# VH-VL binders against q5slc1: the designs that were tried, part 3

Target 1, 112 residues: q5slc1
Amino acid sequence: MGALRGRWAEEEALRFLLGKGYRLLWRNRRTPFGEVDLFMEKDGVYVVVEVKQRASARFGAPLEAITPGKVRRLLQSARFLLGRDDLPVRLEAVLVHGTPKDFRLEHLVLEL

## First folded at step 1 (VH-VL)

Design b5 (framework fv_cixutumumab)
Fold by ESMFold2-Fast, scan of step 1:
Structure b5 (fold): chain C 112 residues (1-112), chain A 120 residues (1-120), chain B 108 residues (1-108)
Amino acid sequence: as target 1 above (112 residues)
Amino acid sequence: EVQLVQSGAEVKKPGSSVKVSCKASGDTFSSYAISWVRQAPGQGLEWMGGIIPLFDTANYAQKFQGRVTITADKSTSTAYMELSSLRSEDTAVYYCARGSWEYDYYMDVWGKGTTVTVSS
Amino acid sequence: SSELTQDPAVSVALGQTVRITCQGDSLRTYYATWYQQKPGQAPILVIYGDNNRPSGIPDRFSGSSSGNTASLTITGAQAEDEADYYCNSRDYSGDHVVFGGGTKLTVL
């Protein structure tokens, strides 16, 4: 989708997770609580994936923190999309450092 | 080996619409982007837009926004490009091509092209 | 509007080396891809990801990219290499694919 949307970091994050056995359920879904980048399933657990990128314009620029408020909104978004609150949900992040030609990924499972 | 098979040549009147199909062999269809590229007689290649069937996401070149619609039917592994309000300047060969997710969607498999002639 | 610029024509003597160039600021960020097109035929992929050659493409074809310039090099040009060559990449936004204007290669 990078060629189609300018969302190269999300494309690389999705490709990486699909390679790890994750299943895509929804992409770029809007809810009353905000937008969810990727909504996936892995081993019976629903996963909200936040994709963050740091441009390679200058090393050392900090990535925007995933705040407690953002965590709460992502979990509320997951419950809204599922229409249920009794299913296992986990929040994860994929951090993409660099540019399309020169990047590395960091995959984090966030404590909830 | 993946092949893209396009629908046959079309002759259309100005102001009408044309819908060209592109059928992919195998199950690679949903894992790759399908792009539409046209070439007017004696002119260069021009990207019109593309779709990633897995994500049900289409995007269009600015020049064609509002006139082109690209869709995909995953059950038949077929992509479609519909161009409306046809003008004589739309006379061209229209190609579909498969884009790989790697290396910024390089197009490794091309259909043979569909000639669309717009005449009054 | 040309996001990617190619010279319209270039010539090379049989057996000699030719370099075809593609210029645009988006090439600093996104990979270049090269296609060969012969009259009446669909394009074929000859180089992707700046410098990768697909299976079935002769070793005489190679690619490179540096800064805002990508290059396709044919070492020891053959008569069958006479064709139009197109580069493509993403535009600056990354949202669209753009092609260069094409370079007609004549093998003398």
Scores: ipSAE 0.030, ipTM 0.693, lowest interface PAE 5.7, mean pLDDT 84

Design b6 (framework fv_cixutumumab)
Fold by ESMFold2-Fast, scan of step 1:
Structure b6 (fold): chain C 112 residues (1-112), chain A 121 residues (1-121), chain B 108 residues (1-108)
Amino acid sequence: as target 1 above (112 residues)
Amino acid sequence: EVQLVQSGAEVKKPGSSVKVSCKASGGTFDSYAISWVRQAPGQGLEWMGGIIPMFGTPNYAQKFQGRVTITADKSTSTAYMELSSLRSEDTAVYYCAREYYDFDSGYMDVWGKGTTVTVSS
Amino acid sequence: SSELTQDPAVSVALGQTVRITCQGDSLRSYYATWYQQKPGQAPILVIYYENNRPSGIPDRFSGSSSGNTASLTITGAQAEDEADYYCHSRDSSDNYVVFGGGTKLTVL
């Protein structure tokens, strides 16, 4: 389970974002700061997207799953993958509620 | 395949400092983090801190802040952990480990064999 | 609390199933990682990302979690599984790494 369990949710999040005009640059990249689920670009801005599937063990408000520490690590991961720290980077999340056959998505822009 | 080779055993007096080295071979040194974990005789594992060599940025456990210094030398692919103001309760085996992070978890997949540090008067 | 609590000891009969548990509030937000340590040796990674096995770790090892509890299950315990097992996770601030106190598994 773990990473493998959440793969369908990540596929659905990617489809959703591609339909919104996002471009995929990297997927499932591990860095010293954490794993980046989706690294995308939209309108000249690089976007780190965290995909979260609601699990009963972590049940609560979806926003509570994304801590200040995770935000910092996601930004550091973006700089690592780009090899640069001078480019605009934005953080976003896609929260996936439900099952592969019956789900809803919540798209959040965390940092502009 | 990555291996971590640690420096040899040390015997130190109270009040002194010790500096343990951890040399990585194989893989790219700056593509991962190095953590330091100690284990006192008969006790469990205790995280001391870690460093991300790519940025030279250390992070320390609260218990060790002010006494531990973790550094990395990318030219020699070596990480260091220096512990100052040694006390008898610092007697332990000190491990370095390669750490990868994911958003929900971190894991240490390669461990050094440990360096025994004995602090006695 | 940010600490991880494990029972200090557990026993299992050869070939039977045993569950080792790890409890802490951080496990509501972060997956547990599990390590095996034999006397005089460095720990080895047995489970990461809740239930993924590194190459070389037998299928009898599995992980799970529910609420604030993570579990390492050994199905069909073997003699060589006798060891100390540690859980490992991050605290809620994402600044610190925490280990459980360890569980000594005896295979009877």
Scores: ipSAE 0.006, ipTM 0.604, lowest interface PAE 10.8, mean pLDDT 81

Design b7 (framework fv_cixutumumab)
Fold by ESMFold2-Fast, scan of step 1:
Structure b7 (fold): chain C 112 residues (1-112), chain A 121 residues (1-121), chain B 108 residues (1-108)
Amino acid sequence: as target 1 above (112 residues)
Amino acid sequence: EVQLVQSGAEVKKPGSSVKVSCKASGGTFSYYAISWVRQAPGQGLEWMGGITPIFGEANYAQKFQGRVTITADKSTSTAYMELSSLRSEDTAVYYCARVYDEGSYYYMDVWGKGTTVTVSS
Amino acid sequence: SSELTQDPAVSVALGQTVRITCQGDSLSDYYATWYQQKPGQAPILVIYGKNNRPSGIPDRFSGSSSGNTASLTITGAQAEDEADYYCNSRDDSGYHWVFGGGTKLTVL
């Protein structure tokens, strides 16, 4: 029952990235290595996008971290979905701060 | 393996400020969160706030809002907790702890040894 | 803010089973994490998630939850289990941690 409560943030993150020229390949895919929110492509590079939502108006950092283990699992998920391990893949995050009526987005490219 | 090393004990006067450091060794500092938890003598654990360095912003417990500032320096893998307007009730051991994950579960698996802060005239 | 309630003290006879309980509204949405603390030491993680033990934590420790209640069970309590036990979870926003008041376990 919690799926719909987070969907607006993921939808806004998707619209934001599409506006930047990203192309959507897969959405909400479950793999043996974990779940992928958005799997996209930009300029020949495949991108795993982690969407983080903050419902609080305080705009504090999310308590949940993006750990080395999570990074590894997300990259493994990308390779699983692609069926190949020779393609360029990177991890990015979109932070959605606020509520559906009043929000801002923050886009992070994670250096691995 | 990740270890957290905290700064040494402090003795402070009422009304002053204290800044405690927590240096991480090993691992990728930016990819986990650091929480600050205190414990007054004979009392329970109390979460003060935390920071996720990759996002650059901190969260604070309501009780400490306005008095506590948590920061991180990614270049030195060090988190800081600064508490201002010190009172005798702030006498406590201050711990830093790493928030880590296993799938969808989050927990504090690595703790510093604690920094004793004594507020006394 | 959302509070987690624990009884302040509990006793158990050596080799017997004890259950330490944590109650709070947020436990309907988030799992409790359990920490053990001995005098003069930092807390140690003993249970997280539904019923997960970190490496090095004995099999006698287990966790369970139902509704807004979480429990830590020690089956066959040993002398070294004498300690304070804290439950920990999130508040309603999911962005803040909240600790229970702690339970002092005495092994008789």
Scores: ipSAE 0.007, ipTM 0.629, lowest interface PAE 9.6, mean pLDDT 83

Design b8 (framework fv_cixutumumab)
Fold by ESMFold2-Fast, scan of step 1:
Structure b8 (fold): chain C 112 residues (1-112), chain A 122 residues (1-122), chain B 108 residues (1-108)
Amino acid sequence: as target 1 above (112 residues)
Amino acid sequence: EVQLVQSGAEVKKPGSSVKVSCKASGGTFSSYAISWVRQAPGQGLEWMGGIIPIFGTTNYAQKFQGRVTITADKSTSTAYMELSSLRSEDTAVYYCAKEAYDYSEGYYMDVWGKGTTVTVSS
Amino acid sequence: SSELTQDPAVSVALGQTVRITCQGDSLRDYYATWYQQKPGQAPILVIYGENNRPSGIPDRFSGSSSGNTASLTITGAQAEDEADYYCNSRDSSGTHLVFGGGTKLTVL
């Protein structure tokens, strides 16, 4: 069941971002252009956050790169949710490595 | 487990409208999206559009823009697809499908209704 | 927006391996999803997110992707695999879903 597999990781990513002063606007939103894990705001900028989980970082496959098409889908999703295309939006990722009892977070800011 | 039950077959005249229903059971109706896909006799699958019930937001394929309206009624857990200005070319089986989400892999249509046959004849 | 191209028909001998391909520029950015359809039935999901199988789909079904091409492979084809197979993905704008034209698989 795909939707349930990353739930704890998304919760930890959310707690991490809230601790950094991000404000949650929407969670787990599907749009015509794709899905958004977390839609946040910080310092007047709207942020689409992609959360990715890896159970093992040692011998598992590397995390997939975010492609140009995925970037476009995430931006279109943000504009759809805002109902506007003139507001500042940026893309970020939180990578969650490990298990619920032993994990590490990496926070990446993507520039466009 | 989610199941989708569609309304029965329809026979319509050119120029009329048809409204097909898709009733969901299992799971929280507002937690997923519903897509509509049609298939003309002997032809391939064609995506028409979808709805995200929690927002009431819709997305329509360009070919159907202006003729298709997709709606949802949360109280009955039912999605609807209404196609207007019917033509003989609209004769097809119309399917509704639930979109599933996977954290790393995106979304896909994991549950399909059995289809509703719509015949447009003069 | 780009379209997805599939060969209309392919044949495989019982127990042999067959590869069904889907080509389109959008596949450089989006994974293909594969559906199986038998006469008179609704489609069923067989592969999503490149190479994930839903519960109940035999392990003889696998997916792969490279560049603008996605492939569905059936290793050790069985009689019950005879069906139409459709690939599905986003168009190049990322706005709409598009299906390939479908491939009719005959198991000889």
Scores: ipSAE 0.006, ipTM 0.556, lowest interface PAE 13.7, mean pLDDT 81

Design b9 (framework fv_cixutumumab)
Fold by ESMFold2-Fast, scan of step 1:
Structure b9 (fold): chain C 112 residues (1-112), chain A 123 residues (1-123), chain B 108 residues (1-108)
Amino acid sequence: as target 1 above (112 residues)
Amino acid sequence: EVQLVQSGAEVKKPGSSVKVSCKASGGTFSDYTISWVRQAPGQGLEWMGGIIPIYGTANYAQKFQGRVTITADKSTSTAYMELSSLRSEDTAVYYCARDLEYYDSSGYYMDVWGKGTTVTVSS
Amino acid sequence: SSELTQDPAVSVALGQTVRITCQGDSLRSYYATWYQQKPGQAPILVIYGEDKRPSGIPDRFSGSSSGNTASLTITGAQAEDEADYYCNSWDSSGDHVVFGGGTKLTVL
């Protein structure tokens, strides 16, 4: 009821990043290249944040292994949302492990 | 964008094995997981397992552990589901589906489905 | 297991609103997804992430979730909405995907 509208993991990731001084520009935006979970700004740099929920055990799949195709699409999405391709964009990920009552976060910088 | 093409119908004897294929076309095969879901005649959907092709990591439903093996061949963009020790109760339509849980922070969902492969196990 | 419970059947009059429910404790922790299946066809995704609609799905379909219950609502049911509807989510362990038993919707 009245909850985070079905995206508890993204809300927790957003709360975490806001606590680190990030500013939210957009959330859950669709582009021709895919969906952007969080589009943020920190210290003058635009940041695309991919939020991943890992509730199941997948020992062979490391967090940092976002595919090259995914990285390219996230960058294209950032350029589309900014309307420019000359601005620096940082790609980051927040992994949310567990459930709402028992979770932890990992924060990674994927590209500068 | 992505389309999944499954192998043709099979008729098998009890105790044998069946291997169903699911070939992806369009898009990047490695950007998602492939799930296998079956449906017995007149019954509901039942998840069997899934695989993350780029890591070769597979996860199986408890009911099928020890009998099902899900694999992927990245060079041909094809996922496989092999079910052994077949019983009459394994008569079903077997679907493969693109599962975005691994690559989509919105959770999991199966947005593209194959047409299904009918497997009949006759005594 | 019956981790997710759906009523087997529900009926709605043409043009009226119907709500199909999916119930299970895992829904307190994990998103629900909804599929529509017509005879002889593969399922079609109609709602994901409890309340999100894929492109191509009519506005009359909506989803919601509260506590251990997820709902699919069809506002102004049409004849072509007659189908089986399935919910899915993770099981309580978070290790496996589970489907509800399905609800057959009849449009009168």
Scores: ipSAE 0.019, ipTM 0.592, lowest interface PAE 4.9, mean pLDDT 81

Design c1 (framework fv_mogamulizumab)
Fold by ESMFold2-Fast, scan of step 1:
Structure c1 (fold): chain C 112 residues (1-112), chain A 118 residues (1-118), chain B 112 residues (1-112)
Amino acid sequence: as target 1 above (112 residues)
Amino acid sequence: EVQLVESGGDLVQPGRSLRLSCAASGFTFSDYGMSWVRQAPGKGLEWVATISSGGDYTYYPDSVKGRFTISRDNAKNSLYLQMNSLRVEDTALYYCARGDYDWYFDYWGQGTLVTVSS
Amino acid sequence: DVLMTQSPLSLPVTPGEPASISCRSSQSLLHSNGYNYLEWYLQKPGQSPQLLIYLGSNRASGVPDRFSGSGSGTDFTLKISRVEAEDVGVYYCMQALETPWTFGQGTKVEIK
């Protein structure tokens, strides 16, 4: 298995979304615009999900903001993976706060 | 069973160098950040170094910054602490601990004693 | 540096009675993410330290439920509901909010 830090957060985000009725299509797909953590579908809408571990059991972990530029790159990645730009796509994030044994999830919709 | 075994502690004179090692077993070493924590005789705990799981990030308190270097070899499941320009106040039992900026110190080794005499 | 101060420094206890240890920080350990970055460690005589509590109030795996952590911001308490002989040792609080991570000076719990 890979690094426990990043991968456990993505696993928990995936389990959470599956429990919400999301369907997984692709995972960890690379595009010219960056990597897509989770590419999912729910109720006929394609969803690109960015997973971030925002906090650790200790503060000082490198943090990466979800900027407007990142949101635009996620949309471009979705269009690249779908091969078209006319399909409805939602951009979402799951923020994982804490550690593998004690965490909370924050699920939000991203806007350009 | 998670095990951390330190070695390399010795009696050295001020100004000299010493390298400590920590052998890890019982878990996927490359998945965890690692740290060194020391304890002077009869005193409390002091954090001295942390390294991320891949070795890309290291952290030190000012008391050892520029003198100590933490490193790791994931292929050998080994953690190291290179200590240069040793001072009498560096005398302590040095613990290897599993943990970094993302993870608490959940497992500790038995420690290796470093004595710097003047 | 964040200074951590514990009280009392010495705590003689009778087996079966409760014990409480105070830990105070020079700065708030409550991050905007809602977590208190405070850990508790126990060092039994002749042994290495062991983790008891992380993120203020969460018990580490294998830690008996007679141990509990509470508090927020700058004032924290570790409580042992019924002290047992195996609980003797030095207890340390540690802040993990910012580097350098710092420990309290320790509280020695001993059976009277």
Scores: ipSAE 0.006, ipTM 0.590, lowest interface PAE 10.5, mean pLDDT 85

Design c10 (framework fv_mogamulizumab)
Fold by ESMFold2-Fast, scan of step 1:
Structure c10 (fold): chain C 112 residues (1-112), chain A 124 residues (1-124), chain B 112 residues (1-112)
Amino acid sequence: as target 1 above (112 residues)
Amino acid sequence: EVQLVESGGDLVQPGRSLRLSCAASGFTFSDYAMSWVRQAPGKGLEWVATISSSGGSTYYPDSVKGRFTISRDNAKNSLYLQMNSLRVEDTALYYCARGDTYYYDSSGYEFDYWGQGTLVTVSS
Amino acid sequence: DVLMTQSPLSLPVTPGEPASISCRSSQSLLHTEGYNYLEWYLQKPGQSPQLLIYEGSNRASGVPDRFSGSGSGTDFTLKISRVEAEDVGVYYCMQALQSPWTFGQGTKVEIK
């Protein structure tokens, strides 16, 4: 109930990243620091991917919701899932603009 | 658990100023939009102000625009409402409400948690 | 501003019986993305409001399945399939399509 409202956006983000050579390790994994949409690997680097759907510009833009605090929690989640804090981890976002029938993707790296 | 605790409500004379505070706990404050919603004694709900998760965007109805300012301090998990040029019709219980979250796109733009409210009475 | 009108304003009900509340908007709340930006809130006596329904028909977390929202555009309905004593209070609809966000006048549900 609303839990699958953004599922199509996450499916499209995953398909896009797989097409770019990313490998999926875990999906929708809950940790003490929050939930991870997609946990991937590319060229020896572990990547936590936050997927956001933006249908309209109501309160707050998707990037405004990806705050420094959230970026830090995503990094903590990655370390928790890996069981180590010495492995290379990158944080990324895929923003999905529009609807299932007509959408655009924006892929970006999140800075700490 | 999610908790929002308002404070700062008082009895004030028309034309004066008052600052309300809302202390948030039990969730990552910086991930959520926050709002103030008021309720005059025996009346319905009226939206007063909303601020985005970063504080970069603020929204007001015309009835308070230019008089009220919503702000937040994410480092202190606190939300504020600066109320200037108060009028008798601003008398109400003021609620702090958590907006939507964009962490999961399955979440909407609802006021999913509300504080207990703080009473503001504007009278001579 | 979008005017929200509720009916009835007072609804006495017998426990175990169904209850229905209507909400009309002066403008369509159906956005181009396909969502109705209408929410329902309940304020129990002496308590703060609580979210029941968002986007017209999605039940909020923890809300019993006896509550359901329906409708599209300008006419919406909140139904309680079997009213319980804990359901008494004032119910408000709210449009979240455009600023300023506006609430209906409220419908007071009481036990007969």
Scores: ipSAE 0.006, ipTM 0.589, lowest interface PAE 9.4, mean pLDDT 83

Design c11 (framework fv_mogamulizumab)
Fold by ESMFold2-Fast, scan of step 1:
Structure c11 (fold): chain C 112 residues (1-112), chain A 120 residues (1-120), chain B 112 residues (1-112)
Amino acid sequence: as target 1 above (112 residues)
Amino acid sequence: EVQLVESGGDLVQPGRSLRLSCAASGFTFSSYAMSWVRQAPGKGLEWVATISSGGSYTYYPDSVKGRFTISRDNAKNSLYLQMNSLRVEDTALYYCARHRGYSYGYFDYWGQGTLVTVSS
Amino acid sequence: DVLMTQSPLSLPVTPGEPASISCRSSQSLLHSNGYNYLEWYLQKPGQSPQLLIYLGSNRASGVPDRFSGSGSGTDFTLKISRVEAEDVGVYYCMQALQTPYTFGQGTKVEIK
């Protein structure tokens, strides 16, 4: 099941962010501009988090799901979910490297 | 404002060690991959090392593998380059640079550089 | 390792005229995700390098629209539609498809 295949990675990403003081607002929300994995809040800033699992641990190798177009669509999705465009929004990604029994996380900011 | 300030460059003899530092401010340091890029006097740019945002992954060209170690302290917003077994050809201005995004790999901000001179 | 070759190495230009710099890679920089992992940097005299173009053709924030990047695979071009005095300096291409990241040797743009 494609929907269930990456769920463990999203669970681990969420657990990691909650440990960093992020607050969960929504999960797996569909918008006209695409799907949002995690929509969070941290210190008054609304955060769209893209969660990606990597089969490879190589840094600098391209991530197909995180492109300039995807970053723009995530921003549009955040504004749609908030119903306003005057609120601070930040786009972030959590990369999950490995398998459910043996993984590492990287947390990064996405910019236009 | 984003700022990167390098320090630690010095005149050293071949075979010695030197540690460079880069102090970052104006952004969430722990969320960005960082690199060191050097430039020999009057020459072009050469990539030296990259470290992932959390520090789990490091990458080097063969010219410095086993001699240089990139590291970071996210609590102190600091990037480091430990340079061992220095050679005359390591003489260069060393820049600290930030990767804008993981999938792009590009360097959107650079420090002013710190000069390392390896001479007998 | 990927070898990056620039031409010309020296490019004297008259203000207001167009300029073009070529960059060739020893292997394709086109990833299966459809993007070319080629960047362009400008180093003005006495200054640190600054990013101009990423992913082959995308202008970095704050970069004037007179700069454009084009090409795919192994052949890339940076064009300046109307050279201004502030555009003098050394231009470098860089591949970010794989480590080690490698730069071209640089093209010095000077006013005639």
Scores: ipSAE 0.006, ipTM 0.620, lowest interface PAE 10.0, mean pLDDT 84

Design c2 (framework fv_mogamulizumab)
Fold by ESMFold2-Fast, scan of step 1:
Structure c2 (fold): chain C 112 residues (1-112), chain A 119 residues (1-119), chain B 112 residues (1-112)
Amino acid sequence: as target 1 above (112 residues)
Amino acid sequence: EVQLVESGGDLVQPGRSLRLSCAASGFTFSSYAMSWVRQAPGKGLEWVATISGSGDSTYYPDSVKGRFTISRDNAKNSLYLQMNSLRVEDTALYYCAKEGYSDYWFDPWGQGTLVTVSS
Amino acid sequence: DVLMTQSPLSLPVTPGEPASISCRSSQSLLHSEGYNYLEWYLQKPGQSPQLLIYLGSNRASGVPDRFSGSGSGTDFTLKISRVEAEDVGVYYCMQALDTPRTFGQGTKVEIK
């Protein structure tokens, strides 16, 4: 139900993805491989979404990179939650730049 | 051998700030999420903050959000908790805890560092 | 927030007898492939908490077989088949399904 990080940022990311035709399956799930912010489905593909917020950053300011290790852990988390490793899974991130009153979103596909 | 050693606990007046540290050893620090959990004297456990292994994500309950900041320095194998605008109800033993993969969740826990907020 | 309620709060036991602790959540902790995001921790007198059970029923490394976790959804039980002197302490359940992570109030197990 709630987000483990800033609630508004994850709520905005969820609203954005729902508007793009994504379906929410699970939110803020913990696994042995780490936390999953949003676990969604679109066009038959399961999608693990990492939400990153930088409230103090200016628009276009650098954000910490999502490392190959993080991407690998997200994939492992997806397989754990599904209980299967034969289903199509895509890893994505939604970057939230700014504050609740003044923000922009950046949507990325993550690759190892 | 995995070890977590907290430090920085002190007696402080309400409204002041304090920074806690946790020195980690015996594992690849950057690969594991870390948390702070507190326990008021004679009371139960309360989760305070979590940070992902890379530092990409941080998480807080409403009771400390905006006042406390969890951070880490992976090059130094160190976890931090910056506590601002301290209140008497923040008085507690503060534990750092390693989140594991596979066989563990919060395991191990450090020995804790005592923070007393009193006038 | 998810409210976690333990019973009993105090449990005096005779060495060698079984002990049972209940944990109830205000909402279901079952969400993925049969996983309940419920953990059990033990805090021995003067010591830091230690993990006993994760994902409802899985024993942590080094935890004796006499400890078992069971239950699903909103009702969970920690059982000790034969209580030993070293098992005295305060037992806590914790939910990790939703934010904020919340603990039960604790059950103190002591020798009669």
Scores: ipSAE 0.000, ipTM 0.529, lowest interface PAE 17.6, mean pLDDT 82

